# Designs tried in a protein design chat: VH-VL binders against f9vpa4r286to426. Part 29

Target 1, 141 residues: f9vpa4r286to426
Amino acid sequence: VIEEIKNAERVIVIGAGTSYHAGLYFSIELNRLGINSLPVIASEYYNVRSKKGDLVFAISQSGETIDVLQGIRMMRNSGAKIISLTNVIESAIARESDYKIYMRAGPEIGVAATKTFTTQLASILFILSVLKKENLKKMEK
Short names: E, the ipSAE of ESMFold2; O, the ipSAE of OpenDDE; V2, 0.75 times the mean of E and O plus 0.25 times the DockQ between their complexes.

## First folded at step 8 (VH-VL; framework fv_zimberelimab)

Design w6 (at its last look DockQ between E and O 0.03; V2 from the best seeds 0.00; counts 0 for: pae E 9.5 > 2, placed apart)
Fold by ESMFold2, look of step 11:
Structure w6 (fold): chain C 141 residues (1-141), chain A 123 residues (1-123), chain B 110 residues (1-110)
Amino acid sequence: as target 1 above (141 residues)
Amino acid sequence: QLQLQESGPGLVKPSETLTLTCTVSGGSISSGSYYWVWIRQPPGKGLEWIGSIYYTGSRYYNPSLKSRVTVSVDTSKNQFSLKLNSVAATDTALYYCARGYSYGEYRPWFDYWGQGTLVTVSS
Amino acid sequence: QSALTQPASVSGSPGQSITISCTGTSSDVGGSNYVSWYQQHPGKAPELMIYEVSNRPSGVSDRFSGSKSGNTASLTISGLQAEDEADYYCSSYTSSVTYVFGGGTKLTVL
């Protein structure tokens, strides 16, 4: 999923409530790395025009947040690819995404179940750390 | 105001299929804020989670029961149900339906419970 | 039977404070923000008393409080009353996406 983020024309980060705030942080840090990003409040998904080349990063711990689900459906129909960050395998949002990251069952989960915002932030920081390391390797070449 | 009511047989023969229905009143099963749950309690023993369902049809089951259990939802009747195949005496228990909260974030506790229905498995 | 260890019974006199323990591992109680407690009177369904370790739902007496230290969660009942005599269950959500309950504790008010 790192290559998809690096190659996207724009990374649209969608979430509701606490997930939106985690997504806002992610979007700010992506822009600092030179990756175009737009944070979106899930209930306002209809104000965003997506296109082929866009990547949607959907944050929902339950994987059942209806505004997020409606948003990714609209954006996928417009040609965007969907990455989901959830805690529930086989949730509706996970099932309808092209790529899936699981906070509790994903490739690099910690040993402790922490507060929902903390686990979202930890997942985001891990992704950012990998992106930063890839940027350093590019500079060495 | 929200009420959950279990219904179904009180006596089931071994090897048959147990079917229970939970009727939700005073609220909508189609709410994105909640998920719907089955829990059982064998006589004199503790609580065991069976499975959960969201109105979207997403399901999650206790791994120890997964091969025998199906949970389903009927939004038109505001009901959800439990099917447990190939029952044995060890499936004798009080069966509860319950509500969990998950608006945007998963909340793994159950705030409303039905009264429970006793199911006895015997010849 | 259960993954979470509770004492089989606890007793106290009216007006006293008692504490019920719930001990698990770093993968459930120690690592979970989702420890909850249920009260069950004979012949009745369980009732949620504490959620998210220490939060009390509306309508639950402020005599009930919850805490966690390491791998042990605790339910404390102050000002013990006869009506508090019941079974108490702890529960936790684990990183394996399951719910686990404790074996239950019978509280006797002397």
Scores: ipSAE 0.006, ipTM 0.601, lowest interface PAE 9.5, mean pLDDT 83
Fold by OpenDDE, look of step 8:
Structure w6 (fold): chain C 141 residues (1-141), chain A 123 residues (1-123), chain B 110 residues (1-110)
Amino acid sequence: as target 1 above (141 residues)
Amino acid sequence: QLQLQESGPGLVKPSETLTLTCTVSGGSISSGSYYWVWIRQPPGKGLEWIGSIYYTGSRYYNPSLKSRVTVSVDTSKNQFSLKLNSVAATDTALYYCARGYSYGEYRPWFDYWGQGTLVTVSS
Amino acid sequence: QSALTQPASVSGSPGQSITISCTGTSSDVGGSNYVSWYQQHPGKAPELMIYEVSNRPSGVSDRFSGSKSGNTASLTISGLQAEDEADYYCSSYTSSVTYVFGGGTKLTVL
């Protein structure tokens, strides 16, 4: 996962609702690290022109978000690789991803996610911490 | 008010293809708030989910039937259809079409059902 | 797909409270809160009674309630009435956008 992020020409972070906001944060932090990233609201996935070399980071609590699923399918067809962050094991989005990350937050209740949003952020922060560590190692060489 | 109505032949011979159509009235099938499903019930037995389809054409099937099932949608007619190939006696059932609640996701509850249509597989 | 486990039948007298259990696994009932219950009268289509473990659709009597503990979901019908006599099915989401139903429970009102 880390290597894919590091080697990507662009990281497209896609999500809906609270997951989009988590993705927005992730995208901002990636750009701060010098990693080209674009946050995408899932419902507007068709406005993104992806290509080979792009990495799609899909965030969905249920892993069944329709727009996210349609988005990653479109982007994958263009040659992009897919990393997913979901709460449900073997969800549709997870199944169609090259790399799968699970939040392990337990079942979420309701349309608006709260518990899983915090776990999304935790997961994102963990990824970012690893990326920062790798970046520091490069600076020391 | 939303209404779903199944239609198709009530008798199909073994090895042939079962084709059913669900006509939706009182609401548009082209809504992102819902998806559409087929469910069947053999006489005197329980319910079995067959497949789901979104108005964009995204679809999912029961793994046990996947190789034989095709679900399609026709937004212009406000209909969606079921095709089941190579039918056998075990496919004899009351077939329901229903509406699933999506709200952006495939949520597993069905709030509106057709009355069902009986399909008997017999030579 | 293996069906969720329900008792074949339950019975109660008018005014009583009865509970129907639905037992699955960590991959379905225990894996999400996407548990639903349906009521089916003879010769009729199923009707959604409970969704997401404990929510009632509009128009459904408050005599119907749902809960879940572990891998077992429960439908409780309070103040049992003659009209409640029907088959009841539970359902749950499974992995990969699949759905499973219980075997059904026949409720008899004595």
Scores: ipSAE 0.462, ipTM 0.823, lowest interface PAE 1.1, mean pLDDT 93
ESMFold2, look of step 8: ipSAE 0.000; ipTM 0.480
ESMFold2 (binder alone), look of step 8: mean pLDDT 89; pTM 0.910
ESMFold2 (binder alone), look of step 11: mean pLDDT 89; pTM 0.911
OpenDDE, look of step 11: ipSAE 0.021; ipTM 0.642

Design w7 (at its last look DockQ between E and O 0.04; V2 from the best seeds 0.00; counts 0 for: pae E 12.0 > 2, placed apart)
Fold by OpenDDE, look of step 8:
Structure w7 (fold): chain C 141 residues (1-141), chain A 123 residues (1-123), chain B 110 residues (1-110)
Amino acid sequence: as target 1 above (141 residues)
Amino acid sequence: QLQLQESGPGLVKPSETLTLTCTVSGGSISSGSYYWVWIRQPPGKGLEWIGSIYYSGSKYYNPSLKSRVTVSVDTSKNQFSLKLNSVAATDTALYYCARGYSYGEYRPWFDYWGQGTLVTVSS
Amino acid sequence: QSALTQPASVSGSPGQSITISCTGTSSDVGASNYVSWYQQHPGKAPELMIYEVSWRPSGVSDRFSGSKSGNTASLTISGLQAEDEADYYCSSYTSSSTYVFGGGTKLTVL
């Protein structure tokens, strides 16, 4: 996952609702690291033109969000690689991803996601921490 | 270890097209962590960036050369190439291929260089 | 694109410290920390010595250091050695997403 992010020309972070907000944060942090990233609202996936070299980071609690699924399918067809962050093992989105990350937050019942959002952020922060370490593998001053 | 090697004709006539190829060995060109660059140096002069290309085909050109420059990549051969149209004497230079570091964006330093190939534009 | 401004030449004796300046504008050197330095010996390809103003690639001597203030970046070489005699080029990213090099500085070790 880390290598894919590092090797991506662009990281497209796609999600809906609360997951989109998590993705927005992720995208911002990636850009702060110098990683070109674009946050995408899942419902507008068709407005994004992806290509080989792109990496799609799909965030979906259920792993069944239709717009996210359709988005990653479209982007995958263009040659993009897919990493998913979901709460449901072997969900549709997970099954159609090159790399699968499970947040393991347990069932989310609330309309406004809380624990899954927190676990999404935790997962994202972990990824970011590793990326930062890799980025800090800079040579000596 | 990574090695870059330029190849192509050392002599080109004015108005013709200069074609150079850079062969990468010791590493794959197909990495998003890096991009591939052409840089030239006229004899006794400084360095000039020509163009950059990602393994995916995304490319950037020096605005002063954009109209005449085409950079391409062949991942199957682990090569990337430079075409410069309508050459003139001012295009006489040592041409280098190099690797740029990206890590998600095109960062402006080149850590590996070829030895360079001299191209002379003359009638 | 106009080249970054470097002194044409600098000189120093073995053991001394010398500094090479690289002056640009707010659109290049002043716009970011994406300043790099290259060493080029006669008949050789340039070698990356400093990137991002002050970072050294693996294998580069710690005698080489970089800094920046405003629109001017500086390469300092301490403990000057005969092998340091070479041309040095600075480079910077520009606000127009291009790369610009300095005119180069010839360092002579006396």
Scores: ipSAE 0.005, ipTM 0.607, lowest interface PAE 11.0, mean pLDDT 90
Fold by ESMFold2, look of step 8:
Structure w7 (fold): chain C 141 residues (1-141), chain A 123 residues (1-123), chain B 110 residues (1-110)
Amino acid sequence: as target 1 above (141 residues)
Amino acid sequence: QLQLQESGPGLVKPSETLTLTCTVSGGSISSGSYYWVWIRQPPGKGLEWIGSIYYSGSKYYNPSLKSRVTVSVDTSKNQFSLKLNSVAATDTALYYCARGYSYGEYRPWFDYWGQGTLVTVSS
Amino acid sequence: QSALTQPASVSGSPGQSITISCTGTSSDVGASNYVSWYQQHPGKAPELMIYEVSWRPSGVSDRFSGSKSGNTASLTISGLQAEDEADYYCSSYTSSSTYVFGGGTKLTVL
C-alpha cells in the first residue's frame, strides 16, 4: 500500500462524518510530504472527476457507509484504484476495493483507542510514519 | 415512532426449519444508515447474537450457528428475516430483532429492539 | 457460553452507588472500545444504556456511567433508585467481527 500511495498521480481520500475528518488530516499530511492529495466528503463524491492514475483511499469503519460505497464505485468506473480502510472483513466497501487495510486484522497496525476516530487516526498515523521514514532514507542517499 | 415486530410460528418441531420475520414500521429498512440484527434469549438465560444484515447485502453470523443460519431482507415489504435450519430443543428461546446504526461512523450496538417472540422447539 | 464474565448478582440500597464488572479478553473488551451495556426489566426487551464504553444515549440518566481498563469494562449506577432493579448485560464487538454478550447481572435494590 505504501508504494501505491507514493506512485499515485493523486490520492483522493473519501469519508463521511468522523471518517472525513480523519481523511482530511491524512490528506493534509500527504500534501506536506509532496504527495498530491484531495480530501472529499463522501456525500459530495459526484463533484470529483477521477481518472486512471488516481488512488482512492476510502475510510469507513463499518465498510457499509453508503455514500462512500457509491463514491468508490463511480471512481473505479473512471479508472481509479481503490484502497479501503475498514474494521469489518468482507464488508461491501472492502469487497469492492483493490487493496484492503483492516484496523483489527490488517498488516502490523497497533490499536489503542477509546473511540472510532482514534482507531482510524492510529492507522493513518502508522501509514504516515512509514512514508516519513522512506523520505528520510531517500535524503540520506 | 420506529417499531420492530417479530412474527412467526411459536412452535417448531425438531430437525425442521424456523423462519421468523421482523416488520419495521416508522422507518425504512432500505436506508443505508442502518443494519438489522437477530438476537435470541433462552428462557431465563442470557443473550446470544445470531446474525446481522446490511442494506449492501453484507451478512455476518455467529460462528456457532453459521452453518444453519440465513438472514435476508425484503425491501418491498420493509421486512428482514431469519431462517434457522435443523432446529433442536436448545434453539428454544425468545427471538428479538434489533437495529444498529452504521452511517458515517461504525456503531456496533443495537439501539432499537422488538418485543421478542417465543419459539419453542418440541416434538 | 457467555464470552464475557459478569457477576451473577449485585445489590444496593436506594441512594448508593454500585458497579457491575464485565471481564473479557484481548480479542473483545481489550481489542477496542466497542463495549456497550443493556438494561432489561422483567418481560421487556433490552434497552441500550451505554455505548462505546462510556457514552449515554439521549434520555439515559447521567447516574449511569461506564469505564474500561484493560480487558474489564465497568458500569456504575449512582443514586440507586427502585426502577434500576433489572438485569444488566455488557456486550463487545470482537476482532473476528462477531458480537458477544456477558452472562448478565441481576441488580436488586434493597
Scores: ipSAE 0.000, ipTM 0.568, lowest interface PAE 12.0, mean pLDDT 82
ESMFold2 (binder alone), look of step 8: mean pLDDT 90; pTM 0.925

Design w8 (at its last look DockQ between E and O 0.04; V2 from the best seeds 0.00; counts 0 for: pae E 13.0 > 2, placed apart)
Fold by OpenDDE, look of step 8:
Structure w8 (fold): chain C 141 residues (1-141), chain A 123 residues (1-123), chain B 110 residues (1-110)
Amino acid sequence: as target 1 above (141 residues)
Amino acid sequence: QLQLQESGPGLVKPSETLTLTCTVSGGSISSGSYYWVWIRQPPGKGLEWIGSIYYSGSKYYNPSLKSRVTVSVDTSKNQFSLKLNSVAATDTALYYCARGYSRGEYRPWFDYWGQGTLVTVSS
Amino acid sequence: QSALTQPASVSGSPGQSITISCTGTSSDVGGSNYVSWYQQHPGKAPELMIYEVSNRPSGVSDRFSGSKSGNTASLTISGLQAEDEADYYCSSYTSSSTYVFGGGTKLTVL
């Protein structure tokens, strides 16, 4: 996952609702690290032109969000690799991802996805921490 | 060892299109760890970034040149090219191709350079 | 894009230490640690000497070091040698995801 992010030409972070907001944060932080990133609201996936070299980071609590699923399918067809962050093991989105990350937040029963959002952020922060550590590695080493 | 070599006409007339090719040897351009860059240096002046391209074809251009610049890549030939349209005297420069580092981030330094090719715009 | 500001020239005697400054803005030098330095001898292509403010690529002499404070990056060359006579360019990534170079500094070894 980390290597894919590091070597991607662009990281497209796609999500819907609360997951989209988590994606916004992730995208901002990636750009701060010098990783080209584009946040995409899932309902507008068709406005994104992906291609080989792109990495799609799909965030979906249920792993069944239709717009996200359709988005990653479209982007995959263009040659993009797919990493997913979901709460449900072997969900549709997870099954169609090259790399699967599970947030393990337990079932979300609230309308406001508070615990899943926090776990999404936690997962994102962990990924970011690893990326930052990797950035400390120098070419000479 | 990696080597880059620029090739193309040394003289171009005003309003014509400048075309240069960079041939990479000693390594493949088909790597996500690197991107490929064109940089120019007018005689006696500083360096100016023109554009970058990944092996996949993803491109990035200097905004000041974007309307006139096209960068392309040919992975089968291990080459990438620069086209600059509507050239003027101000486009006279030593043109370099170089390799950019992209592991972990879009890293803004170039570790390998060609020797450069002088292009003079003159009638 | 405006070039980063470098002194036009600096000089030093063999064995001395000299520093070349590179001043930008919060949108480039001050905005990130993506500052690089290049050495260019007459008739030669630039060579990467420093990346990420203070890191040296393999093969680059440890006499070359880099630092940054605020919007100003600095290249220090210790134990100056005749072979160090060259033009030096700083560069920085910008907030607009572009590259900007300094105007260059001619280093003369007396």
Scores: ipSAE 0.018, ipTM 0.624, lowest interface PAE 6.5, mean pLDDT 91
Fold by ESMFold2, look of step 8:
Structure w8 (fold): chain C 141 residues (1-141), chain A 123 residues (1-123), chain B 110 residues (1-110)
Amino acid sequence: as target 1 above (141 residues)
Amino acid sequence: QLQLQESGPGLVKPSETLTLTCTVSGGSISSGSYYWVWIRQPPGKGLEWIGSIYYSGSKYYNPSLKSRVTVSVDTSKNQFSLKLNSVAATDTALYYCARGYSRGEYRPWFDYWGQGTLVTVSS
Amino acid sequence: QSALTQPASVSGSPGQSITISCTGTSSDVGGSNYVSWYQQHPGKAPELMIYEVSNRPSGVSDRFSGSKSGNTASLTISGLQAEDEADYYCSSYTSSSTYVFGGGTKLTVL
């Protein structure tokens, strides 16, 4: 997944509600690392013009968020590759993505429903940490 | 206002496939907040969840039945279906379709039920 | 997966309160706020009485209440009436992304 992010012409990050805010943070940090990124509110997917070379990073806890699903379908039809960040194996969004990251195995338990944002953010922070290590190696050369 | 109606054969031979269809009226199967569910009740016994489907095609199954079960949706007919392979006498039951509602991600409770259809597995 | 344990039967006189228990594990009842209760009269489909442990759907009498403590959920029916005579099932969403039902409790109104 790291190689796909580094090689993308642009990383489009799509999500709804709190997932959009996690994606916004990811997109801001990607831009700080020199990786071209565009955050997208899922309900506004039709305003985004994607093309071959774009990578779409789709964030949905359930993997069933309809606006996200519609957005990734449109962008994939335009040649973009799709990475999904979900918590449900074989969900619609996961099945229609080229690469899949699962935040956590198993169901939400009790207060876990309110913890999905922090789990999304933790996954994003890990990805950013790996990208930062790669960036430091580039500077060293 | 919303109504669910099961349909299908009342008698199925052992080792064959049971196919049931649920017709939804008074509401759309394509609504984004609802899951469509199959539940059965053997005569004189309790309830058993079989599986659920979201209109986009996402499916959830009872692990004890997963190897034999397929659920599907036909949005153009406002219907969803159950296939149960390799039936045996222990599959004799009253089969219900139901609507699952969930606030947020998939965790439904079943707020509307069909009347049920009895399926007997017998030679 | 995990079956939820309910008493096979419970009885009470009109006007009294009764409680039906539903005992599971930390992976279903103990760890979940997605416990539901269903009432089923003979020959009829189940009807949702309680969802999310303690919430009543519109149209369900406030005589029906739900609670949970540890691994046990409870349905309480106050002011017992003859039409409350039915089978009652609890249900929970499990940590394995599945739904389980209790074995059912036959309520008899004396």
Scores: ipSAE 0.000, ipTM 0.536, lowest interface PAE 13.0, mean pLDDT 81
ESMFold2 (binder alone), look of step 8: mean pLDDT 89; pTM 0.917

## First folded at step 10 (VH-VL; framework fv_zimberelimab)

Design x1 (at its last look DockQ between E and O 0.09; V2 from the best seeds 0.00; counts 0 for: pae E 15.0 > 2, placed apart)
Fold by ESMFold2, look of step 10:
Structure x1 (fold): chain C 141 residues (1-141), chain A 123 residues (1-123), chain B 110 residues (1-110)
Amino acid sequence: as target 1 above (141 residues)
Amino acid sequence: QLQLQESGPGLVKPSETLTLTCTVSGGSISSGSYYWVWIRQPPGKGLEWIGSIYYTGSRYYNPSLKSRVTVSVDTSKNQFSLKLNSVAATDTALYYCARGYSYGEYRPWFDYWGQGTLVTVSS
Amino acid sequence: QSALTQPASVSGSPGQSITISCTGTSSDVGGYNYVSWYQQHPGKAPELMIYEVSNRPSGVSDRFSGSKSGNTASLTISGLQAEDEADYYCSSYTSSVTYVFGGGTKLTVL
């Protein structure tokens, strides 16, 4: 999935609630690395016009967040490719994405909100660390 | 203790709009874990989910009613409302408001219910 | 017709265990662990008895238990009591991001 991020004309990062905040961080760091990125609150998906060449990075722990699902459906219909970051194999969001990244969170419990955000952030930091390694290689020329 | 109270007309004429309000007391409508829900039950029949709203505005509707239904929230009054357009005799039912609990995403189970208010659609 | 199939009625004697079934599809009961059960006494609002297939909310007796296998969820009531006589509804989350109820089951305590 690293090559898709590197080669996208724009990375649209969509999430709701806590996932939006993780996505906002990801989008900010992508822009700092020179990768064009737009963070989107999932409930505002209809304000974003996507096109072929866009990559949508969808963050949903359950993989069933309705506003995220509606957003990725619209954007895929406009030609964008979809990467999902979820914790549930065969969730609706995962099934409708082109690429799937699964978080390695433990059993879901009522106070797992903090654990879920930490797991999302860990996954994002790993992706960023690989991208930063690529960026340093490019500067060595 | 949390309570939900339905209010609105008991009789509505065909083709008119039904408006119901649910007043929430003993708790706040503005919460990240709760969805505010309308469910109805025709006399002698089963339950039908109408729609839900999150306090920031996300709305979810039963596809069979979607073209006629609007759910709204007024956080300043701690209330949420149902509007059902173009009612017919088949809309006669006991209407419940309910609270849906779900962890951070829309997957509620309905843990508190109002007492219900009967709405009859008749000329 | 409702998307979830329940028997119209079940009966049992006090002290017995009874089970109410709720059959859906792979797009709801079979595909997700978001099945709930509601008890409704005559003239009263429904009350949540079971959520997420098998969890009991605070205040619900441990005589009520839930399970599922394949596309069928089950509510089991052990030690049947007269107060358990009521209508019971299952509900499920669906792949279309909606909710459906079963048709309801009338439990009669003999």
Scores: ipSAE 0.000, ipTM 0.512, lowest interface PAE 15.0, mean pLDDT 82
Fold by OpenDDE, look of step 10:
Structure x1 (fold): chain C 141 residues (1-141), chain A 123 residues (1-123), chain B 110 residues (1-110)
Amino acid sequence: as target 1 above (141 residues)
Amino acid sequence: QLQLQESGPGLVKPSETLTLTCTVSGGSISSGSYYWVWIRQPPGKGLEWIGSIYYTGSRYYNPSLKSRVTVSVDTSKNQFSLKLNSVAATDTALYYCARGYSYGEYRPWFDYWGQGTLVTVSS
Amino acid sequence: QSALTQPASVSGSPGQSITISCTGTSSDVGGYNYVSWYQQHPGKAPELMIYEVSNRPSGVSDRFSGSKSGNTASLTISGLQAEDEADYYCSSYTSSVTYVFGGGTKLTVL
């Protein structure tokens, strides 16, 4: 996963609702690290033109968000690789991903997706921490 | 006006495979807002969830039945099916198909039900 | 496995209010705010009466209401009528995206 992110020409982070906001944060932090990243609202996936060399980071709690699924299918067809962050194992989005990350947060309680969002952020922060560490290693060489 | 209708043999012999089909009319199963469910009820007993399937093929099974259950979907026919292998007398039940509420996330309630079909396991 | 516990039976007179409880007994029953209730008349399919603890689908009488306190969800039927005599089931789901039903409660209208 880390190597894919580092080697990607562009990281497209796609999600809907609360997941989009988590993705937005991720995209911002990637750009701060010098990694070209584009946040995409899932419902607007058709406005994005992807190509080979792109990496799609798909965020969906259920792994069944239709517009996210349609988005990654379109982008995959263009040659992009797919990394997914989902809460449900073997979900549609997960099965159609090259790399699968599971939040293991259990079912969301309440109308507001607070648990899901915090778990998404935790996962994203972990990935970012690893990326930062890798960058430091490169600087030491 | 959404309607679900179960179909299949009402009698199955022990050790054979039970096969049921749910035909959906008045709406498409190819919607991200819903998932599709099989539920059964032995005579005089309570409800038991069997399995769920999304139109994309994602499926989940009752752990107690997982080894014997296969749920499938045919979007071209607007149908989804249940196969239960190695049936025994304890599998005798009224079998329902139903629609689950999703809206992109799994929600644990079923708003539309078929009328149910009785399947009896007997020699 | 995860289980929901309901009383086997409840009874009431016409015009009274009755309450059916549904208690989660497993720590694996997640999303307790998504408890649903079903009514089933003899020889009929279940009908969704309450979803997400307290919401009524369109067409369901406002005599039916739902609530939750701690690990116990409750279905309340006010102004009890003869037609309310039926079996009632609560339902929820687990962390593994599996669904569980309560054992059912038989409501008798005296």
Scores: ipSAE 0.019, ipTM 0.624, lowest interface PAE 5.9, mean pLDDT 89
ESMFold2 (binder alone), look of step 10: mean pLDDT 91; pTM 0.938

